# Ledger of designs, part 23: VH-VL binders against Chaperone protein TorD (torD)

Target 1, 216 residues: Chaperone protein TorD (torD), of Ferrimonas balearica (e1svr5)
Amino acid sequence: MDEQEIREEVALAERRATLYWWFASMLCRELDSDQLNTLCSESGRVLLDALAEEPSLAPGCQKLRRALAGVQVLATPQLELAADYATAFLGDHLGSAPPYASVYVEPGGMMFQHPHQQMVQWLQQWQLAVSFDGNEPADHFAIMLDLMGNLVLKGVDSPEAQSAQSALLAEMLPPMRRWVTQCQRQPGFYAALAELLLAFVSLDQTLIEGEFSLAQ
Key: E = the ipSAE of ESMFold2; O = the ipSAE of OpenDDE; V2 = 0.75 times the mean of E and O plus 0.25 times the DockQ between their complexes.

## First folded at step 20 (VH-VL; framework fv_ixekizumab)

Design q5 (from n2 with heavy chain G101E; at its last look DockQ between E and O 0.53; V2 from the best seeds 0.00; counts 0 for: pae E 3.9 > 2)
Fold by OpenDDE, look of step 20:
Formats: structure tokens, C-alpha cells, sequence
Structure q5 (fold): chain C 216 residues (1-216), chain A 119 residues (1-119), chain B 112 residues (1-112)
């Protein structure tokens, strides 16, 4: 690769990683006022506009825009979103959608199953265990997305990290699809976010697979 | 309406195998897990194993020492339980049961299948 | 395996009177997610088991409010405030916190 090609590859990796971390940050906890303000700011709009240029992401972006518009007209938007977060991801209701891979692929639908154990191993392997205290299941989608972002950057000059991306996506996407379906039972910001996330990760998988095929 | 319909009664010889089916309807088959529970005559309930209809992953009661095989066919919305090396003490009514979303409790049960093992 | 112990094993109750069934586990049923997966089933004569209570205290759909569940850790109780003829059958507690899932011996409830 020439210098220009390397720069382009690095830039793409940085863009991908940034998006993974963006989604991770949105899912790891309730949004605070600053986060919500940023999301609704010009920078947030520019981000969504850029994503919407991709046809496969455009529908998700539109839904997220609509959801955000609905939130902004509320008297206490941050508080309402926090409530939505709790209901969607932390609640024990019929429509709740715990954001853990184990819930959607393991018999019994319980937390802390094989996907969690797998994630613990991966986090250790890639020296990211210091950020995991063991209290939260390691197969929380935010953690998986965070790992993915790190692997994307490492993958610029590591074939092992590239392979790890594929492996992680293979573990993350199936439960995420089911999770998104569950999220859709509660229409709103987080349902829209989940849909956009799935579209992004799916797109990214396609890109990764294409790159691997070309490298062989 | 959710229904689990099991196959009919079986009479088997010791050492043989039996395969019981459980056809699910009234819901998306792959969204729920299927458990198998048996009950010997006049006895209590014994959990045998479970399968995720989505992932195909299974857990078995190790007391059966590998004699139990649970499978699922999405195309027919049917779960199966095969018990090999049958013994007289395997004579029981076998139930399939659906596991509700996020929490392993059985909200719907099949009607049961009597398996009689006799020489 | 977690051993589930029910008491009593049989119960004869006059209609309209209350009933109580105890279920004890050999170890805590509190799971890492903070939930306790202890459930109660009723098997009426000649029928399949049916869900009564899930996760210690939640009544399943259609279950009368005369049924209630309580408990924590290793001690659980199913109560029937006013026993009716239709409540006849065998009650089972089941733990689903750890594999393999295990049932209590069952409690046979009869009308006096």
C-alpha cells in the first residue's frame, strides 16, 4: 500500500471506531443533559446527515430524527429519556429489552451465560479487562461495541485484530437482531437508536467480509 | 392461541429409543425455548433439558448421562426429545413446555406423551 | 443439584379455609442478575401442570388473586387465602436459577 492508501485506511478505521463508540456511549447508561444537547445540536445533526447518506442507514436515521424531535418538545426531555432507558433496558416488563447477548441466544434467556464468558475471554485477550469490573455482564451490547471499536483501530496493522472483528460480529449480530425486535415493542428514541445500530453493524459486517475476501 | 401438541403414546422395549415430538403453534417458534419434563407414574416432575428454538443450543440434565437429545425444527415449529437406552424406570409421561421470554418459567405445556418401557 | 423440599407433602383443607405450602432450596436461588427464579405449578388431576406463580410472587395470567407467593433466598411460600374445589391437585415448586432445574416433591391438596 502506498502512503495515500494507508491514510485512507486509517481514516476509515477511525470513522468506524468512532461510530462504534458513539453507539456504545448511547447504550451504556442513560443520557445526561449534555449528551442529549449534543445529540440535538448542529454536530449531532451533521452526524446523522452524514450517516443518512448511506442508503442502508437512511431509514434508521430518519426514525432517530423523528424520535429526537418528539423528545425535544417534552417539558423534561432528559428525564423522559432516562425513564425510557430504564423501561427499555433495565425494566422487568413484558416489553423490556435487556441489552445482553445471553438473553437472546441462550436457553432460558438468562444473563451471564456463554456469551458473557466469551466476552470476558476476549476482553482479557485484548487487554481491555481493566474496564470491566465483573458486576455488569460482559456481553452488554455497549461493551461489545466498545470492544469492536478498539479492534477496528487495532485492525489497521493487525490481521489478528481483523479476524477478531469478524468473530465478534458473528457473536454480536444474531442476538442484536433479536434485541432490536424486542426494542421495537417500545417505540421511541431507543428503539430508533437500536434500529440504526443494527443497520450500521450489518453494513460494517458486509464491509469487513468484503475486505477479507479481497485480501485472500 | 398458544398450543403445544405432542405425539401419541409409545410402547418400547428396554434398550430401544423413543422420540417424542412437540408441535408449537400460535406464536413465533424461534422466540421461545422448549423444555422437556417427565413424570413417572405417581411421582413428581423431573426436568430433562431445554433447547433454544432460535440458536439450537441445549442444556441437559446430566442425570440422564447423555441419553437425552433435544432438537428443534423451525420449518415445522416442532421440538423433539429422544431418549435412548430405555429402561423400565423411563416409563413416564413426557411433557414439553414453553419458556416465557427472559425468565425460565413454563407458561404453556403440552398434553403429555406416555412412554411405556416393558419387556 | 439444588434440592427442593416441600412441606407438607399432603394437605387436606376445608373449602373456604386458607392453605400454605413451603418450599425450601438447598442453596440460594438468587441469581447474579438480582432475580430469583422460583416458580409454582399446579397439576390438576389428569391434566398437565400449569403455571401459577413465577419469580416468587408474580401471578400468571388468569390465576385468581387468592393465590400468592412470597419468599427469598432459600425459603418460599405459596398461599391460598380461600381454598376452592378447583384448587385440588398437586402443587410443585421449581427452581430455574441453576441447571439442572429441579422440582419439589409436590404437595397434594385435597378438599376435606
Amino acid sequence: as target 1 above (216 residues)
Amino acid sequence: QVQLVQSGAEVKKPGSSVKVSCKASGYTFTDYDIHWVRQAPGQGLEWMGVISAYSGRTYYNQRFKGRVTITADESTSTAYMELSSLRSEDTAVYYCARDREYGPHFDYWGQGTLVTVSS
Amino acid sequence: DIVMTQTPLSLSVTPGQPASISCRSSQSLLYRDGKTYLHWYLQKPGQSPQLLIYKVSNRFSGVPDRFSGSGSGTDFTLKISRVEAEDVGVYYCMQATHYPFTFGQGTKLEIK
Scores: ipSAE 0.639, ipTM 0.857, lowest interface PAE 1.0, mean pLDDT 93
Fold by ESMFold2, look of step 20:
Structure q5 (fold): chain C 216 residues (1-216), chain A 119 residues (1-119), chain B 112 residues (1-112)
Amino acid sequence: as target 1 above (216 residues)
Amino acid sequence: QVQLVQSGAEVKKPGSSVKVSCKASGYTFTDYDIHWVRQAPGQGLEWMGVISAYSGRTYYNQRFKGRVTITADESTSTAYMELSSLRSEDTAVYYCARDREYGPHFDYWGQGTLVTVSS
Amino acid sequence: DIVMTQTPLSLSVTPGQPASISCRSSQSLLYRDGKTYLHWYLQKPGQSPQLLIYKVSNRFSGVPDRFSGSGSGTDFTLKISRVEAEDVGVYYCMQATHYPFTFGQGTKLEIK
C-alpha cells in the first residue's frame, strides 16, 4: 500500500469508528441536555446532512430530524425524549423493544445466552471493560456498537480485528433487524434512531463484503 | 387461531431416519420458536430441542444432538424434526410445540405423530 | 441435567375435593434475569399436553381459576381447589431455566 492509500484507509476507519461510537452513545442511555443541544445545533445539522448524502441513510435522517423538530416545540424537550426512551426500550418486550440481541434471536428471548456469552468473550479478547451485576447483559446493542468501533480502528493494523468485524456484524444484524421492526410499534425519536442505525450498519456490512470480495 | 398440524404416523426400520413436519398457522411464524417433545408409550415427556424460526438458532438435548436435526422453512411456515439411526426405543409420539414470544413455555402443541420403529 | 421430581405420582380424588401436586427441582430454577421458568401442563387421556400454568403462577388463557401455582427456588406446587371430572389426566411440571429442558415424571389424577 502507498502512503496515500494508507492515509485513506485510516481516515475511512476513523469515520466508521466515530459513527459506531456516536450511535452507541445515542443508544446506551437517554440523551442528556448537552447531547440534545449538540444534536439540535449547527454541528448536529452538519452531521445529519453528511449522513444523508448516502441515499440509503437519507430516509432515517429525515425521520430523525422530524422527530427532533416535534420535540423542540414542547416545553421540556429533554424530558420528552427521556419518556420516549423509556417507552421504547425499558418496558417488557411485549410492549417495548429492549435493545439486547438475545431478545430477538435466542429461543424464548432468553437473556445471558449465546449472544451475551459471545460478547463477554470478545470484550475479554480485545481487552475492553465489561461490568456485570446480574442485571445487564453484554449483548446490549450499544455495547456491540462500541466494540465494533474499536474493531474498526484496530482493523487498520490487525488482520484479526478486520476479520472480527464481519463476525460481529453477523452476530449483530439479525437481532437488530427484528429489534428495529419492533421499535416501529413505538414511533418517535428512538424509533427513527433505530431505523437510521440499521441502515448504517447494513451499509457498512455491504462495503466490508465488497472489500473482501475484491481482495480475493 | 393458532394451530400446529403434524405429518402422519410413520413405521420405520431400525437404522433408518424419520422426518416429521409441523405446519403452523394463525400467527407470524418467525415471531415464535418451535420445540420438539417426545413421549414413549406409557411414559412421560422428553424435550428434544428447539429452533428459533427467525434466526435458525437451535439447541438440542445432548442425549439426541448427534441424531436430531431441527429445521424451519419460513416460506411454508413449517418446522421439521429429523431423527436418524433409529432404534426400537425411539418408538414414541413426537410433538411439536410453540413457545410464547417472550419466555420458553409451550402454549400450543401439535396433535402428535406416532413413529414406530420395528423390523 | 436438572431432575424434576413430582409427588405424588398418582392421585385419586373425590369430585369437589381439593388436590395438590408437588414438583421439586435438583437445583434452583431462578434464572439470572430474576424470572423462574417453571411450567405446568395437563395431558388428558388421548390428547396432546396443554399448558395450564406458566412461570410458576400465571394461568394460561381459558384455564379455570380453580387451578393455581406457587413456589420458588426448587419447590413448586400446583393446586386444584375443587376437582372436576374434566381434570382427569396426567400433570407434568417442566423447567425451562436450564438446557436441556426437563419434565417431571407426571402425576396421574383420577376420580374416585
Scores: ipSAE 0.300, ipTM 0.729, lowest interface PAE 3.9, mean pLDDT 89
ESMFold2 (binder alone), look of step 20: mean pLDDT 93; pTM 0.951

Design q6 (from n2 with heavy chain V50I A53P; at its last look DockQ between E and O 0.79; V2 from the best seeds 0.00; counts 0 for: pae E 3.5 > 2)
Fold by OpenDDE, look of step 20:
Structure q6 (fold): chain C 216 residues (1-216), chain A 119 residues (1-119), chain B 112 residues (1-112)
Amino acid sequence: as target 1 above (216 residues)
Amino acid sequence: QVQLVQSGAEVKKPGSSVKVSCKASGYTFTDYDIHWVRQAPGQGLEWMGIISPYSGRTYYNQRFKGRVTITADESTSTAYMELSSLRSEDTAVYYCARDRGYGPHFDYWGQGTLVTVSS
Amino acid sequence: DIVMTQTPLSLSVTPGQPASISCRSSQSLLYRDGKTYLHWYLQKPGQSPQLLIYKVSNRFSGVPDRFSGSGSGTDFTLKISRVEAEDVGVYYCMQATHYPFTFGQGTKLEIK
């Protein structure tokens, strides 16, 4: 691989990782005012426009744009969005969508199940510390996405990290699909975000699989 | 409306096996787990196991020592419970129940299937 | 296995009077997520069990407000403020915090 190809690979990895971390940051906690402002700023617009250039992401981007427009017309956008976050991810009602993989893949829908244990092992293996509360399950999608971002960067020069990406996606996507379905029961910003996330991760999986096939 | 309709009563001999079906309707079958619970005549309830129709994953009450097999068929929206090596003490009404999700609790129950084990 | 102990095992109540059923677990039912998965079921004569209360204190849809659940840790209570004829049956508590799920012995409620 020549110098140019290496640069392109690194650039792609950086872009992918940045998006994973972007989604992770959006899901790990309620958006603060600065985050919301940034999301609604020119930089936020440019980001969504860039994502929308990808056909598989365009629908999700459009939904997110609509949702953001709806939030911005509110009297207290940040507070309303925070309430939506709590309702969607922290609530305990029929429409709640706890963002934990265990809830959607383990019988009984309990937290702190096999996916959590797996994530704990992976985080230890890759020597990654998470800034989440110690009581937070490690299979929170934000944590999984954060790990993925790190693996993407490490994967530039580590076949082991590349393999780990595939393994993580295999664990993350099935529960995420079901989670997104649950999120869609309550339309809004976070439902739209979840949909876009799923589209992105799905797209990324196809890219990873393609790269592996070419590398083998 | 959500419904769980179970197969009819069974009469079995000791040592044989029984397979009870539970057909679900009124909801997306793969979205909810199915439990099996039995009740011996005049006795209380005993949890047997759970299946996620989505993943096929199961947990069993180990008190049955591997005699219980729970399966699900998405194409027919039907869950099954097979109990092998039947004993007289397995005589009971067997119930399937839907798990409401995120915290196991049974919001809908089948009508029950009487399984009688006698020589 | 977690042992669930109900008391009393039977009670006869005059219509309009209150009833109370206790359920104790052999260990705490508090799960790591901060929730307690203790539920109450009623099995009316000749019928399948039906959900009354889930997660200690939440009434299931259609359940009259005469029914209430409370408790924490290892001690739980189901209360019926005014017993009706339709409340006749066997009440079961069930823990779903740990596998295997386990039921209480059942409490048979009869009308005097």
Scores: ipSAE 0.755, ipTM 0.883, lowest interface PAE 0.8, mean pLDDT 94
Fold by ESMFold2, look of step 20:
Structure q6 (fold): chain C 216 residues (1-216), chain A 119 residues (1-119), chain B 112 residues (1-112)
Amino acid sequence: as target 1 above (216 residues)
Amino acid sequence: QVQLVQSGAEVKKPGSSVKVSCKASGYTFTDYDIHWVRQAPGQGLEWMGIISPYSGRTYYNQRFKGRVTITADESTSTAYMELSSLRSEDTAVYYCARDRGYGPHFDYWGQGTLVTVSS
Amino acid sequence: DIVMTQTPLSLSVTPGQPASISCRSSQSLLYRDGKTYLHWYLQKPGQSPQLLIYKVSNRFSGVPDRFSGSGSGTDFTLKISRVEAEDVGVYYCMQATHYPFTFGQGTKLEIK
């Protein structure tokens, strides 16, 4: 492979990893004021406009933009998003959608069982530090997305890391589809974020499988 | 309305098998787990096992030592419990129950199926 | 297997009077996630069981507020502040913290 092709592969991997890490940061905790301000700024608008150029991402981007506009006209936008986060992810009731793979694929939805154990093994295998709360189950989608970002970068130089991306997607996408469906029962910012995330990860899966390219 | 409708009563001989069905309606079948619980006449409740219809994953009460098999058919929204090598002690009402999720607890139960094992 | 022991096994209550049912587990029911998966069911005569209380103290939808649950670790209590005729049946506690899930032996509540 020549220097130009290597540079293009690295640039693509960095772009993919940046998006995985961005979603992880948006999901791991409720947005603080700095994150909300950045997302509502010109740089956030440019990011969403760029993502929306892809037809499969446009519906999620539109919903997210609408939700942002809605909270910006309120007296306490950050507190409204914190309430949305709690309603969407922290409840014990049927309408909540906790962002853990175990909830959607492990019998009984029990934490710290098979999906968690698999993630612990992968995090150990790839020698990765987790910057998420260390007492959280390792199968939180934000942790899975963070691992994916690392595997994307390592995959430039490692066929093992490249194949690990497919293995992680196989574990992540089935529970994520159920999670996103549950999120839509309570529409809002985080439901829109979850929809956009699923669309992004699904698009990236097709790229990895070689079924089409991200030409733009 | 959420409903679990079970197959009718059965009379079986020792050594045979029984397969009880549980047809779900009023909700998305693959969104909830199904448990099986039995109750011998005049006795308490005994948990038999669970299936997650979305993944097909199961856990069984080891007390049955491989005699119980739980399956689910998404196309008919129906769960099944098969108990093999029947004994007279297996005479019971067999219930299916839906797991509400986010920690296993049973919010809806089927009407029960009496299985009588006698020679 | 976790043994769940209920006391009393039966009780007769005058309508309007309180009732209390105890459930004790052979091991702690506190799970690693900080939650306790101890549930209460009522089986009315001739009916399937129905959920009353989940995760120790949460009343299920439609359950009257005269029912309350409490406890932690290995010791749990279901209370009925004023027993009514519709409360007749067998009450079961169940743990779902450890496989296999297990029930108490039941407490039959009757009206005097």
Scores: ipSAE 0.369, ipTM 0.726, lowest interface PAE 3.5, mean pLDDT 88
ESMFold2 (binder alone), look of step 20: mean pLDDT 93; pTM 0.952

## First folded at step 21 (VH-VL)

Design r1 (from q6 with heavy chain Y102S; framework fv_ixekizumab; at its last look DockQ between E and O 0.66; V2 from the best seeds 0.00; counts 0 for: pae E 8.2 > 2)
Fold by ESMFold2, look of step 21:
Structure r1 (fold): chain C 216 residues (1-216), chain A 119 residues (1-119), chain B 112 residues (1-112)
Amino acid sequence: as target 1 above (216 residues)
Amino acid sequence: QVQLVQSGAEVKKPGSSVKVSCKASGYTFTDYDIHWVRQAPGQGLEWMGIISPYSGRTYYNQRFKGRVTITADESTSTAYMELSSLRSEDTAVYYCARDRGSGPHFDYWGQGTLVTVSS
Amino acid sequence: DIVMTQTPLSLSVTPGQPASISCRSSQSLLYRDGKTYLHWYLQKPGQSPQLLIYKVSNRFSGVPDRFSGSGSGTDFTLKISRVEAEDVGVYYCMQATHYPFTFGQGTKLEIK
């Protein structure tokens, strides 16, 4: 391969991985004050502007900006976002949208089922430790996104890691679509984040499948 | 309003099969699981199995030793339960029930279908 | 299979008086996620079962507040603070922590 083509491939992989890890960090727990300040800073605005250049991501970016603006005019913005997180994700399926794949694909909506077992197997295969609470089911969407970021970078040099991206997306997207639909029952910052995330992951799957189709 | 409407009563011979239908309305069919529960005359409730229509995955009570098959047809919003190799002790009312998620609990039930196995 | 044992199997009460039904499981119903999948149903005469209480203590929509559930581990209780005529029927506990899901034998509640 041409030296310039390799540099461009690495740069693209780094941008994709950075986005997967950014979403993982935004989803794994409620934003703390530092994360909120960074998101509201010029660097956060530049990130959302860049994402919005892609037409399929623009609606989610706009909703996220509106939710941030609405929270920022309140007395305690970080505490308002923490309350939104709890309402959106910290409860049962009847009143919230727990961010675990098992909840949306397994009969009965139980955690620690087949998607969890598959993720444990993948994390072991790729020699990755869970980056937060070891008590969480491995099929938490934040953990799946973190794995995806690692596979994106490894895929530059590894055909196995490249094909694993498609496998992980196939496991992640069906339950994620149902999760995002459930999130919309509680409009707010985290519902907007979930919508943007789904749009991003869906776009990435389409681009990977299109590249695969061109290579056939 | 959520409804589960089951097919009508059946009289069957021993050794045959029965397929009971459960048509769902008033909600998004693929967002909820469907369970099957039976009740022999004058007896308690017995769980038979579950299907998740959005994935097609099933779990069965092994007491039936592979005689039960549960399916779902998304295009008609209908779940089915087929019980094969019928015996007289399979005479019961068969219910379908909807599971809201967050742990299997049955919030809506069909009206029941009486299956009589006559030797 | 998890055996669910209800006591009493039959209960006769005067309207306005309290009632209590016990449900005991042969194993803990606490699941790895920290939740307990123990549910209560009422089957009125000639009707399909209806949900009363899910996950030990959560009252289903439209269920009167005279119904309450409690318990943990292997021991669970359904209480009716004031029995009314419309409460007659058979009460079932059900566990959904372990496959296969299993019901108690039922408790028939009658008016004296």
Scores: ipSAE 0.013, ipTM 0.595, lowest interface PAE 8.2, mean pLDDT 87
Fold by OpenDDE, look of step 21:
Structure r1 (fold): chain C 216 residues (1-216), chain A 119 residues (1-119), chain B 112 residues (1-112)
Amino acid sequence: as target 1 above (216 residues)
Amino acid sequence: QVQLVQSGAEVKKPGSSVKVSCKASGYTFTDYDIHWVRQAPGQGLEWMGIISPYSGRTYYNQRFKGRVTITADESTSTAYMELSSLRSEDTAVYYCARDRGSGPHFDYWGQGTLVTVSS
Amino acid sequence: DIVMTQTPLSLSVTPGQPASISCRSSQSLLYRDGKTYLHWYLQKPGQSPQLLIYKVSNRFSGVPDRFSGSGSGTDFTLKISRVEAEDVGVYYCMQATHYPFTFGQGTKLEIK
């Protein structure tokens, strides 16, 4: 590869990683006021506009924009959004969508199952600490996304990291698809976010698989 | 309404296999796990295994030592339980049950299938 | 495997009187998610089992409020405030916190 190609590859990796971390940051906990303000700011709009340039992401971006607009007209947008987060991801009612991979792919729908164990192993292998407080399962989608972001950067010059990206996506996408479906049962910001996330991860998988196949 | 309809009674010889079906209706088949539980005559309940129709993943009661195979067919919304190397002790009513979700518990049960193993 | 022990194994109750069934597990049924997956089923004569109580104390849809569940850790109780004729059958506790899932021996409830 020439220097220009290398720079382009690095730039792409950085962009991908940034997006993974962006999604991770929005799923790890309810949005605070600053995060919400950022999303609604010019910078947030610019980001969504950039994402919307990708045809497969455009519908999700539009949905997210609409959801954000709906939140902004509320008297207490941040509090309402926080309540939505709690209801959607932390609630114990029918229709809640806990963001843990185990819940959606493992029989019984229990937390702390095979996906959790797998993530623990991967996090150890790649020397990454769990950035969640308390005794959270390692297969929280935010953690998985965080790991992915790190692997993307490492993958610039590591075939092992590239392979790991593929493996992680294979573990992440099946439960995420079901999770997103469940999220969509309750319309709102987080449902829109989940949809956009799935679109992004799906798109990224196609890119990774293409690159990996070429490397073989 | 949610229904689980099982196949009819079976009479089998020792050493043979039996495959019981459980057809689900009234809900999205892939959204709920299916359990299998058996009950010998005059005895209690024994959990056999579980399948996630979505992922195809299964867990089995190891007491059966690999004799149990649970499968699911999304196209027909049917779960199956096959028990091989049948013994007289396997004579029982076999039930399929739907997992309600949010932690394993059985909210709907099939009508049961009597399997008789006799020489 | 977790052993589930029910007491009593049989119970004869006069209609209108209360009934109580105990279920003890050989180890704690508290799962890592903070929930306890102990459930109660009733099998009426000639029928399939039916869910009564899930997760220790939640009544399943259609279950009369005369049924209640309680307990924690290893000790659980199913109570019927006023037994009716339709309550006749065998009651089972079941743990689903650990594989393999296991049932109690069953408690046969009869009417005097």
Scores: ipSAE 0.770, ipTM 0.883, lowest interface PAE 0.7, mean pLDDT 94
ESMFold2 (binder alone), look of step 21: mean pLDDT 93; pTM 0.952

